# Ledger of designs, part 16: VH-VL binders against Ribosome-recycling factor (frr)

Target 1, 187 residues: Ribosome-recycling factor (frr), of Petrotoga mobilis (a9bjd6)
Amino acid sequence: MAKRSSYAKEAEEKMKKTLEHFEDELKKVRTGRPTTAIFEDIKVDYYGMPTPINQVATLSVGEERTVVITPWDKKMLEPIEKAINSSNFGFHAINDGNVVRVSFPNPTIEERRKLVKAIKEMLEETKVALRNIRRDDIKKVKEIKNEGSISEDEAKKFEEEIQEILKENEDEAEKIFQRKEKEIMES
Short names: E, the ipSAE of ESMFold2; O, the ipSAE of OpenDDE; V2, 0.75 times the mean of E and O plus 0.25 times the DockQ between their complexes.

## First folded at step 6 (VH-VL; framework fv_pozelimab)

Design r1 (from q4 with heavy chain R30S R103S, light chain D28G R30D S93D; at its last look DockQ between E and O 0.06; V2 from the best seeds 0.00; counts 0 for: pae E 12.2 > 2, placed apart)
Fold by ESMFold2, look of step 6:
Structure r1 (fold): chain C 187 residues (1-187), chain A 121 residues (1-121), chain B 107 residues (1-107)
Amino acid sequence: as target 1 above (187 residues)
Amino acid sequence: QVQLQESGPGLVKPSETLSLTCTVSGGSISSYYWTWIRQPPGKGLEWIGYIYYTGDTKYNPSLKSRATISVDTSKNQFSLKLSSVTAADTAVYYCAKEGYDYSSGYSFDYWGQGTLVTVSS
Amino acid sequence: AIQMTQSPSSLSASVGDRVTITCRASQGIDNDLGWYQQKPGKAPKLLIYAASSLQSGVPSRFAGRGSGTDFTLTISSLQPEDFATYYCLQDYDYPYTFGQGTKVEIK
């Protein structure tokens, strides 16, 4: 019995990590909705030292698809503006003397379609990874059956459990994709 | 459209090493099982072995001691080396991609054209 | 190794005929079986995977049936381009093994 449970748990753990990777990759795909999270990786020149923006400013979501960056010290306005405009993310910051505003332009229909196609390709790759986990674990079960370590009935049960876990994780991957697709198309 | 193409010498001397490369185009070598299969002239098909794109391999037991499959993801290629060849190793060698589907069975959905390797003095 | 036995080894048929080829595994292989078509000088082409699932681009006149040990490939109305050698393959356990082939010839 314990071998059955161990096989199911191993497959489930591998598949959950695969889904976590898929979710993490989807977070990197832009929507039209402003967020402060994208700035976590941007550092500003603070007296010659790279310093995270959130250590020198408050970030908030503003009107009209903007993020508003309010520095603790107004002399940081130009360094913050420069750091954002120099990034490879393609953001465009406007400094009005009090705050730095970053615009999140609304993607065109064609840009949205390209983004959805890209995340669908990521979904398909995720499903391949899930199927490979199933294949490897089922082959392992067949090998130990052929060695006589488990019965034919036990092997069938293990294979059915692995197949069920695959279906659950494929369904979850599809739900994750659909949520992101909706964000892209409706933002 | 994924395409596979075998390349390598068509003539190999007995006791030497047969070396073939399969180049994948129209798609990435990542995420799949990549396989070598051979067919002696006028005879049936024999599975040689596979490599998973991360490097994991499995070989036909009759060939395991002589066969080595490798992958180079940066070149989008995988290869076969078969050592100590004899006339019995004369065959058309195919590379193939193992497909996936939502079913439990996988099958070879893309094949190379095949390359004849003759082992002769 | 799992032995795959095809029958017949060859057959002659006319265009429009219904053709059935069988494949028997030496042990249960669930539905881990594929059918392949090979024309002279060409690589095999996948027709059916998972015993009964039709590969994309393959005409619907090809149908696979069976599970366990006994499998069939049926061509419902033979066409001129269907004259070829057909192989089954089990991918249930290593080493993967092919049947010996069935040559379908024009009568």
Scores: ipSAE 0.005, ipTM 0.501, lowest interface PAE 12.2, mean pLDDT 83
Fold by OpenDDE, look of step 6:
Structure r1 (fold): chain C 187 residues (1-187), chain A 121 residues (1-121), chain B 107 residues (1-107)
Amino acid sequence: as target 1 above (187 residues)
Amino acid sequence: QVQLQESGPGLVKPSETLSLTCTVSGGSISSYYWTWIRQPPGKGLEWIGYIYYTGDTKYNPSLKSRATISVDTSKNQFSLKLSSVTAADTAVYYCAKEGYDYSSGYSFDYWGQGTLVTVSS
Amino acid sequence: AIQMTQSPSSLSASVGDRVTITCRASQGIDNDLGWYQQKPGKAPKLLIYAASSLQSGVPSRFAGRGSGTDFTLTISSLQPEDFATYYCLQDYDYPYTFGQGTKVEIK
């Protein structure tokens, strides 16, 4: 495979970041499967500073469809429990004096279907974002061509590269979606 | 104005290699993507593949194992070879120029007249 | 490969008639669709590109619309020279694929 141009590489980088964001957002979608990822955005008061839970505790997947949060300081047990229970996520956290346990109940089939619809929408939004990157970067190539910085031949090649990159990333987005869908339906 | 003309034998025996050449005039072959398309008698159109002046190619997966497109910039020509032909490869073969649109993708804005290639013993 | 389905396969019309041909893609292809006209014994001719952009030299009676999966080619007032077979083409993904064609015949 021929080495891609710098312009194409820029597009690729942007698109990869878009996919990373997509994947990160999907991690926040509750599938019923116990996961520590959904707690990444929850903050607790740590000595007067809002601090992510993962910076004050160790999170792990436990038995019986639970996540176990082990604070480095036991004084953080209650704050962690309260933070989780007060969150809009609808989690049920229990402080047993040593760790905080969060239960992950099995979702209904209807809930699963609803989640699949949601992630489908997220996929479409991601695809739109990828296509916008293509549009903008192709425009850039054309502008540079018009300025005489690159030849017509080069511009066409670069545009082709950007198109190929878009297709690759769209395919990847679809794969990411499919994996998440499977997780939702089989969790 | 770009003009394209297909040339090659109109008859090929089964299992042999179909060989066609497209001669481009009115424009440099190095400036565009060049494609082959075929149409069996009374049927629809099938995209075969393209070549860029750098030698980069892309093929229809249905023909990838048998199709080879090459370019000769010195002669302003590009060619198609299709190996192991059968009666199913009987078609009018077109060469075309692939143009790019800023808003979307590609289109075939210039075509050759087409040349009929019949596969028969 | 992306499948393109045209409808109808054939139609009969008179000069002056409004003709509409549809093309449906098996998946979203944005606006990466072209329309081609082919007369017997001739190569296809580009009419519309990017779903709605009129190719230079093509009469304004031809119009393309649509995005995503559903596309239409409209001839506002059919002329004698418009009797031909029309093809849609997606260039969204490789391999490029054509619709099966629509033959516009004289009624």
Scores: ipSAE 0.006, ipTM 0.531, lowest interface PAE 10.7, mean pLDDT 91
ESMFold2 (binder alone), look of step 6: mean pLDDT 90; pTM 0.934

Design r2 (from q4 with heavy chain R30S R103E, light chain R30S; at its last look DockQ between E and O 0.01; V2 from the best seeds 0.00; counts 0 for: pae O 11.3 > 2, placed apart)
Fold by OpenDDE, look of step 6:
Structure r2 (fold): chain C 187 residues (1-187), chain A 121 residues (1-121), chain B 107 residues (1-107)
Amino acid sequence: as target 1 above (187 residues)
Amino acid sequence: QVQLQESGPGLVKPSETLSLTCTVSGGSISSYYWTWIRQPPGKGLEWIGYIYYTGDTKYNPSLKSRATISVDTSKNQFSLKLSSVTAADTAVYYCAKEGYDYESGYSFDYWGQGTLVTVSS
Amino acid sequence: AIQMTQSPSSLSASVGDRVTITCRASQDISNDLGWYQQKPGKAPKLLIYAASSLQSGVPSRFAGRGSGTDFTLTISSLQPEDFATYYCLQDYSYPYTFGQGTKVEIK
């Protein structure tokens, strides 16, 4: 397999970052399935410093549709509990003196459908972003061609490479979406 | 070797239109992108916009409503018009050739010597 | 528009000194960064393009480094003709934007 051009590689890198962002945002979507990812943006007061929970505790998926948060310092149990209960996520955190347990209620079918609609929109936005990257990078190739720096044949080759990379990343975006949809509907 | 030379009035009254022309020699204007850049006295550089021989243009949003770049392939020239000028438009105006590397990035590899345009009543 | 923050605004140095100028972009601009030298009453001159590529005819004492958001221009041994103002330029996206400049003065 021929090595891709630097132009194609640049496009690929940009698109990969776009997909990574898409996947990261999806991890934060409440699906009803217990997940530790949703707590990544919650901060607690750690000796006067706002600190993410995952930097002061170990998070794991527990039994009975719960996430178990084990602080490294037991003094952080109450702050963690309060932070989660005030986070507007609608979760219920309980401090049992050793760990903080967060319950994940079973979503209704209507709630699941709403979530699927939301992530569908996120997918479409991601696809638009990917296509914009393609557009900009193909435009760059055309400009280089017009300046006489590369031949028409070379430009065509580079454009084709970028198109191929777009297709690959669109397919990957779809797969990411499908996995999340399945998670929502089967959680 | 490509050479660029700016020409036009050095004095413009407020609210009038600044008009400059860049004459290109040593190369065809149809082969490259051509750019205008300005520099107020004692200040930094500001990209104004570019034109290609087909008439394709792009402008800095800060000047888009007032700036017009045109090209005359028969004379191997491109021009800048800036309407409704104020004292803030007083600057040395440069025309430049935009080049490109095989692996990356645009650059301005050839410049005119620049022409001072003063906006004053 | 992408903001280019150049530092320092000015510096004093002697002939033979190593000089380093920094340019920071407000977002990732890959390697689409150029360095220009400008002397009083003259047009800017291209020194470095694509962050690290030396323009033809430019002395090897000039070197550009960096990618993403942080870039540097280094003059390994300052020469008398190097006293000037230097500008970085991002050409990653429109509008193209320059740093505010660094004036290199004789100590």
Scores: ipSAE 0.007, ipTM 0.545, lowest interface PAE 11.3, mean pLDDT 91
Fold by ESMFold2, look of step 6:
Structure r2 (fold): chain C 187 residues (1-187), chain A 121 residues (1-121), chain B 107 residues (1-107)
Amino acid sequence: as target 1 above (187 residues)
Amino acid sequence: QVQLQESGPGLVKPSETLSLTCTVSGGSISSYYWTWIRQPPGKGLEWIGYIYYTGDTKYNPSLKSRATISVDTSKNQFSLKLSSVTAADTAVYYCAKEGYDYESGYSFDYWGQGTLVTVSS
Amino acid sequence: AIQMTQSPSSLSASVGDRVTITCRASQDISNDLGWYQQKPGKAPKLLIYAASSLQSGVPSRFAGRGSGTDFTLTISSLQPEDFATYYCLQDYSYPYTFGQGTKVEIK
């Protein structure tokens, strides 16, 4: 009893990965706040090699709701500008000869509501994925019970452990969503 | 909308390895159970096994551990290898997505069109 | 493994008939049963999940019933597009198993 069963550990690890995926996808959803994180997945041609922008430039939050991208080598200004403008994120980058500036206009309340609806759909998909994990691990417990490897009482205990882990992870998913919702609506 | 497409050689020699790939489009492979199912000509359906997108697998014991399912999330694909094939492995092979509705449980809601693999010669 | 026994193996029916197909599990599978329709040369199509839940886009003439070991699929008024083979599937425990199928043919 001092430690959770192997089935509970398996469920917990899979659910942790599911929440990490949810968080990663949420950080790609823009808010009304300027942030440098949204550009970290954009690669620029650096001497023929696709290279993340943060490996060739410093990214910072500037004035007037902008992100300022300062390349270490000014020859990278034009490649960075082109990479951002062609990225299909819908950003507009301007190269002023010293830095690349990207504007983050203040979203309307209607735009914010659409973003919240989108992340609510992502939350529901995440909850479904968490429950898929519970069902699969419960089926594994039922399989070993049917084989006679564990008793009915042991199987019930393992299933209850998995159900407790699900509730913990569903609660965490809800908290992650609420933090992002607040960022979208209040930024 | 999510679509699945099987690909791979349609003819495999006995004792060799059957290798198929399922490409998922119109959605992400993440967060779901991805399944191979086969149907020998004129016969019923047989569940081969699944892979969860993080790598966990389960296989039908009837395949005598000859099946290996793998996933490549960066390509949005999952694959089946079936070793030491015989004429009995001739079948239409389907890939499928297993989803969960919170109130109603699991189902195979999306299927590929199927690909016939013939084991002969 | 859980054995799924479908009955009948085949039947002949006319358009407009009420058709009932049964599926019996070798052990209690709760409501973990799906019904699938398959036409020649095509993949199976999900009709019913969780024994009685109608899949989106499936006509309401299809109805699933049952729990435990005994399940039925009913087509209340057979249409020309319903001539196909029908399979039940238990998804209660691994390995998942299908019934052997029921071919519904036109008289």
Scores: ipSAE 0.006, ipTM 0.555, lowest interface PAE 9.4, mean pLDDT 85
ESMFold2 (binder alone), look of step 6: mean pLDDT 91; pTM 0.932

Design r3 (at its last look DockQ between E and O 0.01; V2 from the best seeds 0.00; counts 0 for: pae E 13.3 > 2, placed apart)
Fold by OpenDDE, look of step 6:
Parts: sequence; structure tokens; C-alpha cells
Structure r3 (fold): chain C 187 residues (1-187), chain A 120 residues (1-120), chain B 107 residues (1-107)
Amino acid sequence: as target 1 above (187 residues)
Amino acid sequence: QVQLQESGPGLVKPSETLSLTCTVSGGSISSYYWTWIRQPPGKGLEWIGYIYYTGDTKYNPSLKSRATISVDTSKNQFSLKLSSVTAADTAVYYCAKEGYDSSGYSFDYWGQGTLVTVSS
Amino acid sequence: AIQMTQSPSSLSASVGDRVTITCRASQGISNDLGWYQQKPGKAPKLLIYAASSLQSGVPSRFAGRGSGTDFTLTISSLQPEDFATYYCLQDYDYPYTFGQGTKVEIK
């Protein structure tokens, strides 16, 4: 692998952060697919302390489009059920006395299409952000060149590297999108 | 014209840390990769690592756990620290500038080298 | 790491001779190869970079050729000041690695 300039690497780091953000935002998109991840931010009262569910229970994907939450302490069954049902996620949790089961309704095709449209918009926004990073960092390279700190040849190389990095990250963004789309459509 | 000069103790005891500094003159340290290379007596050359003015570093895996390269832009210097030295670390140590043009990278400027002997 | 193998390890030649040194990479390194000259007690000096680009100030009798895995340094007419050890260096991938060197000695 050929060496990349510090300028290019900086651009790459920024773009990676952008992609991470994109991916994180996509995680917030509810596809209807049973997942334990959606419960990561839900806290329950554990003996007076707000505690994430995953710190008081084991979560797993169950059968029939459910997530099964098994508390380490059975006393947490009701608090967990209540926390989930009180959440704005629209899930229905059922306490069967041993575990809490959360059902994930099957989205309609219309709902799925709507979600795909939404994540497509998110993709486009991400691409715009990536291009802006490119623009800014290329500008920086040009400025440094104009200051006489780097040669024309170096500047050209750095710019090319930044362009390459953009392409790589755009491609990655597309892949991220495609994975999510697939998740939505096949959930 | 860019000039490089290595400085530091020529003798280091085993298990101690080798410390060298390269002083750059005739050019700014701010725009190039700066490298350390060593050569044991009568042997070939070994690339140690580089640093960019932003602090970005890369090391030879053979030395990564022991080598630390730093840069001081205010002094126009960059340094090498090599910990836990042994007799195998006895070498002439060179600092060099890695330049680039439309054709590629190269070590276009070198220091004269400084011999560091590891001995008890 | 990419291994660089130079051939020969040493050679004897006379002034005026054509000298050819070869360097082989263990894998493709494109044109990311440099040639350096080192005289006793001195730092290496850049002769050729990017496989075939002559460094400024280097006599035209030095020429580099090759791409991929096989490279050559040629001295068209050996001069007295050319007796030295020559090293190839790949800068294609990290860590950068040198050939073992070729010592050009006077016959």
C-alpha cells in the first residue's frame, strides 16, 4: 500500500467518522427486525439506580419475531416490562414470569418502502458530507501549496489521494446503505 | 538546501533507552516525512520509522514495541527513542528526509549518521 | 515484509566498465524502488528513485530500470568515484526494506 499524506489521512479520518455517524443513525431506523440493540438505551430501575437492561439481563433474539429478555434477578421482570412498554418504541413486552418477551410486528411492504426511502435520503446526505470534507481538505492542501510549504507535485499527489479516499468512502457508504436496505426488505 | 544532523550519546548501556535527535536546517520540518534508519557495523540498512509534522508515525514492526519517534516543530527537530537496548542495537543511526515529487518518494537528504554503541 | 534481493553481493570491475546490479522484490512493488550509493563512513546517497528517475546532480551514467519485481541499476562507464556499496530500497509498502547491498570493488 502506497504511502498517503497526512492531509489525506486526515480526510480519511473525517470521512470515517462521517460514515460511523451514518451507520449509527441507521441503527436508529427500526426495520422491524428483531434485535437486541434497540434495548441498549433503555434503562430500568435497579434498586434505585437507573441501569441499562443489558446490565441486568441477558437479551437474545427469540422465535416468532421476538426478543427474549432474561433477567438475572426475577424481581426485574416487572421493571423491565414496564420500561419497555413505557418506551416510545411501540413495542409490546410480556412478562411470562420467567422472561420478558418483546414482539416485533411484521412491517407492511408500504412501511418497508417508506423506510428505504428514508435511509436513501440519509445516504445522500452522507455523500454530501463526504464531498464537503473532500472540498475542505483539498482547499487546505492548496493553501499550503500557495504558502510554499509543499510543492506543486506534492499538492497534486495529496489531492489525488483525497479523491481516492472519497471514492472509497462513498463506496463504503453505499454498502452500508445496501445492507440496511436488505435488512428492511427482508426483515 | 536541507541539512540533517544527528545528535545524542554514542554509548548506551544495555536495557537503557537510546535517545537521538535530528536537527533539520535549511528547510521547514512541517511538510515532509522524517525518518530514522540504522545500519549495524558491516551490515545493511534497516528502516526504523517515520514521523510527519502532525505527529503521525509509523514504525518497523521489528522495533515498534521499543521505538518512539517524536517531532518538535518549534525546534525544527525530530527524535528517536529506542528502549531496552541490547548489543543488537549497536549501529550507525541516520536521520533522513523523505521527499516526494511527481515520480515518487525518496530519501533525498540524509544526516551524516551517528554511531551508537550498546555496551556495559 | 517485502524482501529485496540484490545480485550480486559483490563484484569487481575496472574503470570504464559497464556495471549492472539487479534487485528483486518478493512481490510486486510497481516502480516504488530507489537506488542508493554508500561509501565507507558516509551516509547513503540517493541515486535513483521511482525505479528510473535520476536524482538531481547524479551523473547520467547511472540508470535505473524495471518495474514490478525486477529492477536494475546500470553504471554505463564506471568511474573511480563509483566504487562503493549500492542498495536498493522499496518504498511500496511498510516496512520499507533495503536490499542486502552490492559492493562494487576495484579489479
Scores: ipSAE 0.028, ipTM 0.605, lowest interface PAE 3.4, mean pLDDT 92
Fold by ESMFold2, look of step 6:
Structure r3 (fold): chain C 187 residues (1-187), chain A 120 residues (1-120), chain B 107 residues (1-107)
Amino acid sequence: as target 1 above (187 residues)
Amino acid sequence: QVQLQESGPGLVKPSETLSLTCTVSGGSISSYYWTWIRQPPGKGLEWIGYIYYTGDTKYNPSLKSRATISVDTSKNQFSLKLSSVTAADTAVYYCAKEGYDSSGYSFDYWGQGTLVTVSS
Amino acid sequence: AIQMTQSPSSLSASVGDRVTITCRASQGISNDLGWYQQKPGKAPKLLIYAASSLQSGVPSRFAGRGSGTDFTLTISSLQPEDFATYYCLQDYDYPYTFGQGTKVEIK
């Protein structure tokens, strides 16, 4: 196609944001390197309320494959240690009385394959999101046709453009997945 | 299993803003359309609007001037604000997840609902 | 907005009966129709999507048919747990709209 309609451009922008979100979530998946991002979804009991760790502590990357968690209230040391050790991520957290230190051991081949399965599930969710955008934009094109602003032939053309953009973004999502898969298996 | 839970004040004064939050657990907010639906006591269901997780919104024209939906992906939450409320806005408010299918969308997961009463 | 009209508004039937609920759209909506069951004090539950596709975990006695403007939900052998209010929903075009509901009472 020589030029994209305004409807195709809108779909393309939404799909690009979807891919950016997918990439951002993949950065949280460990490869054996410590990151603070992986802890953003872990919550601790703070005065009876589940609270994200980053709202009760400072997180930093230390030496020797560690993340150092420094709570501003030392009473939170044990709750933070417990929350991290009870997670399903396989972390080794130690409370030294001043900070919680989390070690990132080198994953086994079996652990790496579990990580690849998890990111494959994220890929499928991303493809669903891309297809939802296609349907929303096709509904918009149908509305404009029904209002008489475009012809049936024009509506068909716009729908074909939206389908092209979907395929391009699905292909890119697959490439992003394959790059992360290689990183996980080869790190 | 994805779970949705509404939270917010159950009583709101007329002319003020109704504010509700839906917390998503057992899954990520990162895909799908996220929707608010309401049901006045003893009456039918009304679609309020959706937010796509990247920020795009669509509203029922009857409510667009007063309704605002927002998303916070870092908290796995999305929210509804409805301004200038009256007694007619008294309802059970549901949050819901739109599914995906090649032939259409459906609301496959719903919160349990929260009653909001508009009263002086 | 697309108006969805359900018929009947209520019905009473015995266990084992075949019941049919209809939903009519004010314009063509292809197969973009869902059926929902709501019991008192609970959120609606999806039964049928895309007019005729059975949601996972829903008993096979529920069947959806139709396309365009006329749709039906059939319960082939009514069970005591099927006492509820049933809603259709079009998701063809914004705003999405529900039918007014059909209350099914078990004798």
Scores: ipSAE 0.000, ipTM 0.490, lowest interface PAE 13.3, mean pLDDT 84
ESMFold2 (binder alone), look of step 6: mean pLDDT 91; pTM 0.936

Design s1 (from q1 with heavy chain S31R, light chain D32Y S93R; at its last look DockQ between E and O 0.03; V2 from the best seeds 0.00; counts 0 for: pae E 16.7 > 2, placed apart)
Fold by OpenDDE, look of step 6:
Structure s1 (fold): chain C 187 residues (1-187), chain A 121 residues (1-121), chain B 107 residues (1-107)
Amino acid sequence: as target 1 above (187 residues)
Amino acid sequence: QVQLQESGPGLVKPSETLSLTCTVSGGSIRRYYWTWIRQPPGKGLEWIGYIYYTGDTNYNPSLKSRATISVDTSKNQFSLKLSSVTAADTAVYYCAKEGYDYRSGYSFDYWGQGTLVTVSS
Amino acid sequence: AIQMTQSPSSLSASVGDRVTITCRASQDIRNYLGWYQQKPGKAPKLLIYAASSLQSGVPSRFAGRGSGTDFTLTISSLQPEDFATYYCLQDYRYPYTFGQGTKVEIK
């Protein structure tokens, strides 16, 4: 395989980061399996400062389809419980005096279908982001060409490389989506 | 932000086919599910069906035999055809965007202004 | 299809009044319920989604509660611009179905 240009490599790196972000966001989408990732965006008031739960507590997957949140300070039990119950995620948190337990009920087929619709939207957003990277990086190549730093033939080659990288990453995004869809529908 | 606009004839004869188009602006038609809803004069709302850009569709069973929803990604539009219309099909027809957030989940956040279609001889 | 029953069909109220509208589903729809406001000659406007989530830009005097089969929309203090028809919508299962509507009229 011919060594890709530095411009193409930059585009590839940006697109990989985009896909990584897509995968991370998908981890937050609940399936039939308990996950701690759902709580990453929930903040609690920690002595007047909004703070992510994972910075004030240890989260672990418990038994019976639960997540167990163990605060480092017991004073945070009630705030954590309240934050989760008010988060609109549809989870129910219970404070037992030592830990906060969150139940993960098995989603119905209707709920699973809705989740699939949601991740389809996320997929399309990701594709748009990938295309934007292509657009911006191709524009950069054209600018450099116009400055005389690279030849027209080189510019064409670089643009083709970026296009190829886009296709690869779009295909990968689709694969990621399909895996998650399967997880949602079969878990 | 997303904007929707219905277009089509305001008058249709009985037994003919009602045809409407919804033009989407401010967003890609590939991003969301798109829906048709109607409301007879002085009555409630009825969900007709939805379409996704891949061609995935679902219809209200009450209209499934007569309703066809299609999408044109090149024009950023989706359309409704309702065959064999009667006076009962006289209604304001709305197109809407169906959105769902996996964290909270909500449906029709954007609507067209609606277009009245009267079925009359 | 899931049946949605609103109560009452109509009510008369004054500015400043507390108004409560109920919606009952024929089966468990979890929290997949929306509330819409419609004024004459206008398209419905989303007020509440997911049974209790306030749509952006909607005044805080609107509140949605409930889960399963019983839901309520409350207007804590009715304003002149709130006289309209309100609809609940279940989006749990296709076909999506609306309540018959509740017309809030000026007393």
Scores: ipSAE 0.712, ipTM 0.901, lowest interface PAE 0.7, mean pLDDT 94
Fold by ESMFold2, look of step 6:
Structure s1 (fold): chain C 187 residues (1-187), chain A 121 residues (1-121), chain B 107 residues (1-107)
Amino acid sequence: as target 1 above (187 residues)
Amino acid sequence: QVQLQESGPGLVKPSETLSLTCTVSGGSIRRYYWTWIRQPPGKGLEWIGYIYYTGDTNYNPSLKSRATISVDTSKNQFSLKLSSVTAADTAVYYCAKEGYDYRSGYSFDYWGQGTLVTVSS
Amino acid sequence: AIQMTQSPSSLSASVGDRVTITCRASQDIRNYLGWYQQKPGKAPKLLIYAASSLQSGVPSRFAGRGSGTDFTLTISSLQPEDFATYYCLQDYRYPYTFGQGTKVEIK
């Protein structure tokens, strides 16, 4: 907990959370591979209350590029089907009286390339968010130096630490992007 | 679904500090960027600044010396303080959510209803 | 700061008309352009994000186009509920900036 590390620790915590958000949002980008993660933000009317689907049903990956949604109460079949079909995800949900099945698309190579371009844009915005964190934390260090609370040498060290943390997080963001790119192109 | 609601005094005297709070419901403040935007009566919209739940902020340079945005994660709220106000600060103040979701494109997808703050003696 | 210029500032139209509003950025903002609708006494409502992507629950008669510096919002068949003021927003660089607005009025 040295004085020199305080701003690096703050920057690291903010940047790690920014990366966690980036990963969470990438889960919602369709790959053509069935996944239950894209349903996490869809809510259904459960006895008059908007409720996440995963709190009223079991979601599993089925065969033939499907997700199978099994509600514990069959009265939820129709609300779940409606919620998915109204979500503007372009899925085809089928209610067979026991479960709701959602078919996932099988994108062409060109459609996959378009998706990769889109997540590249998300990566660049994540990098902007990371750079904003660095900029603001470096400004705080300079203000403290100008107040005389730390020396010029201490300020330089804190700024170097913040820059190192930015580089590490930009590299991790790139790795997260590359993993999703591979998933899109190879699914 | 996320809902936002502004609250605070509707009248503020010149040279004093305007203070507003935005309460977030139907979603966690620990995710998106949270923003204040204002609109003087009969005029256009002006972006004030944002806060991320970890404390990261950014401000419109025109307001940077006077504006402070803060967050209280335990109350699921974020706040705006604007010091040394004048009649030019009379506006409807909105809080808004900035999405990271590719489908929302970092746009303001949810807004509060707005609250009018009048600066007058 | 990136200046956003909307045109026209105001227009009058009838139900069923095709309406086009333009927004120009003072520099390249790629596709970081949103369109918002605002009715009197209400908060703005997001219509289009990322220049051309339709927000959930927005009618398909709304379409956004453009990239770089020149953007348009088109309403293909104006409805009574579409009489409002429309704003574009760039969210590419801080400070984020809005266009000055386009008021769409009933004839």
Scores: ipSAE 0.000, ipTM 0.437, lowest interface PAE 16.7, mean pLDDT 83
ESMFold2 (binder alone), look of step 6: mean pLDDT 91; pTM 0.941

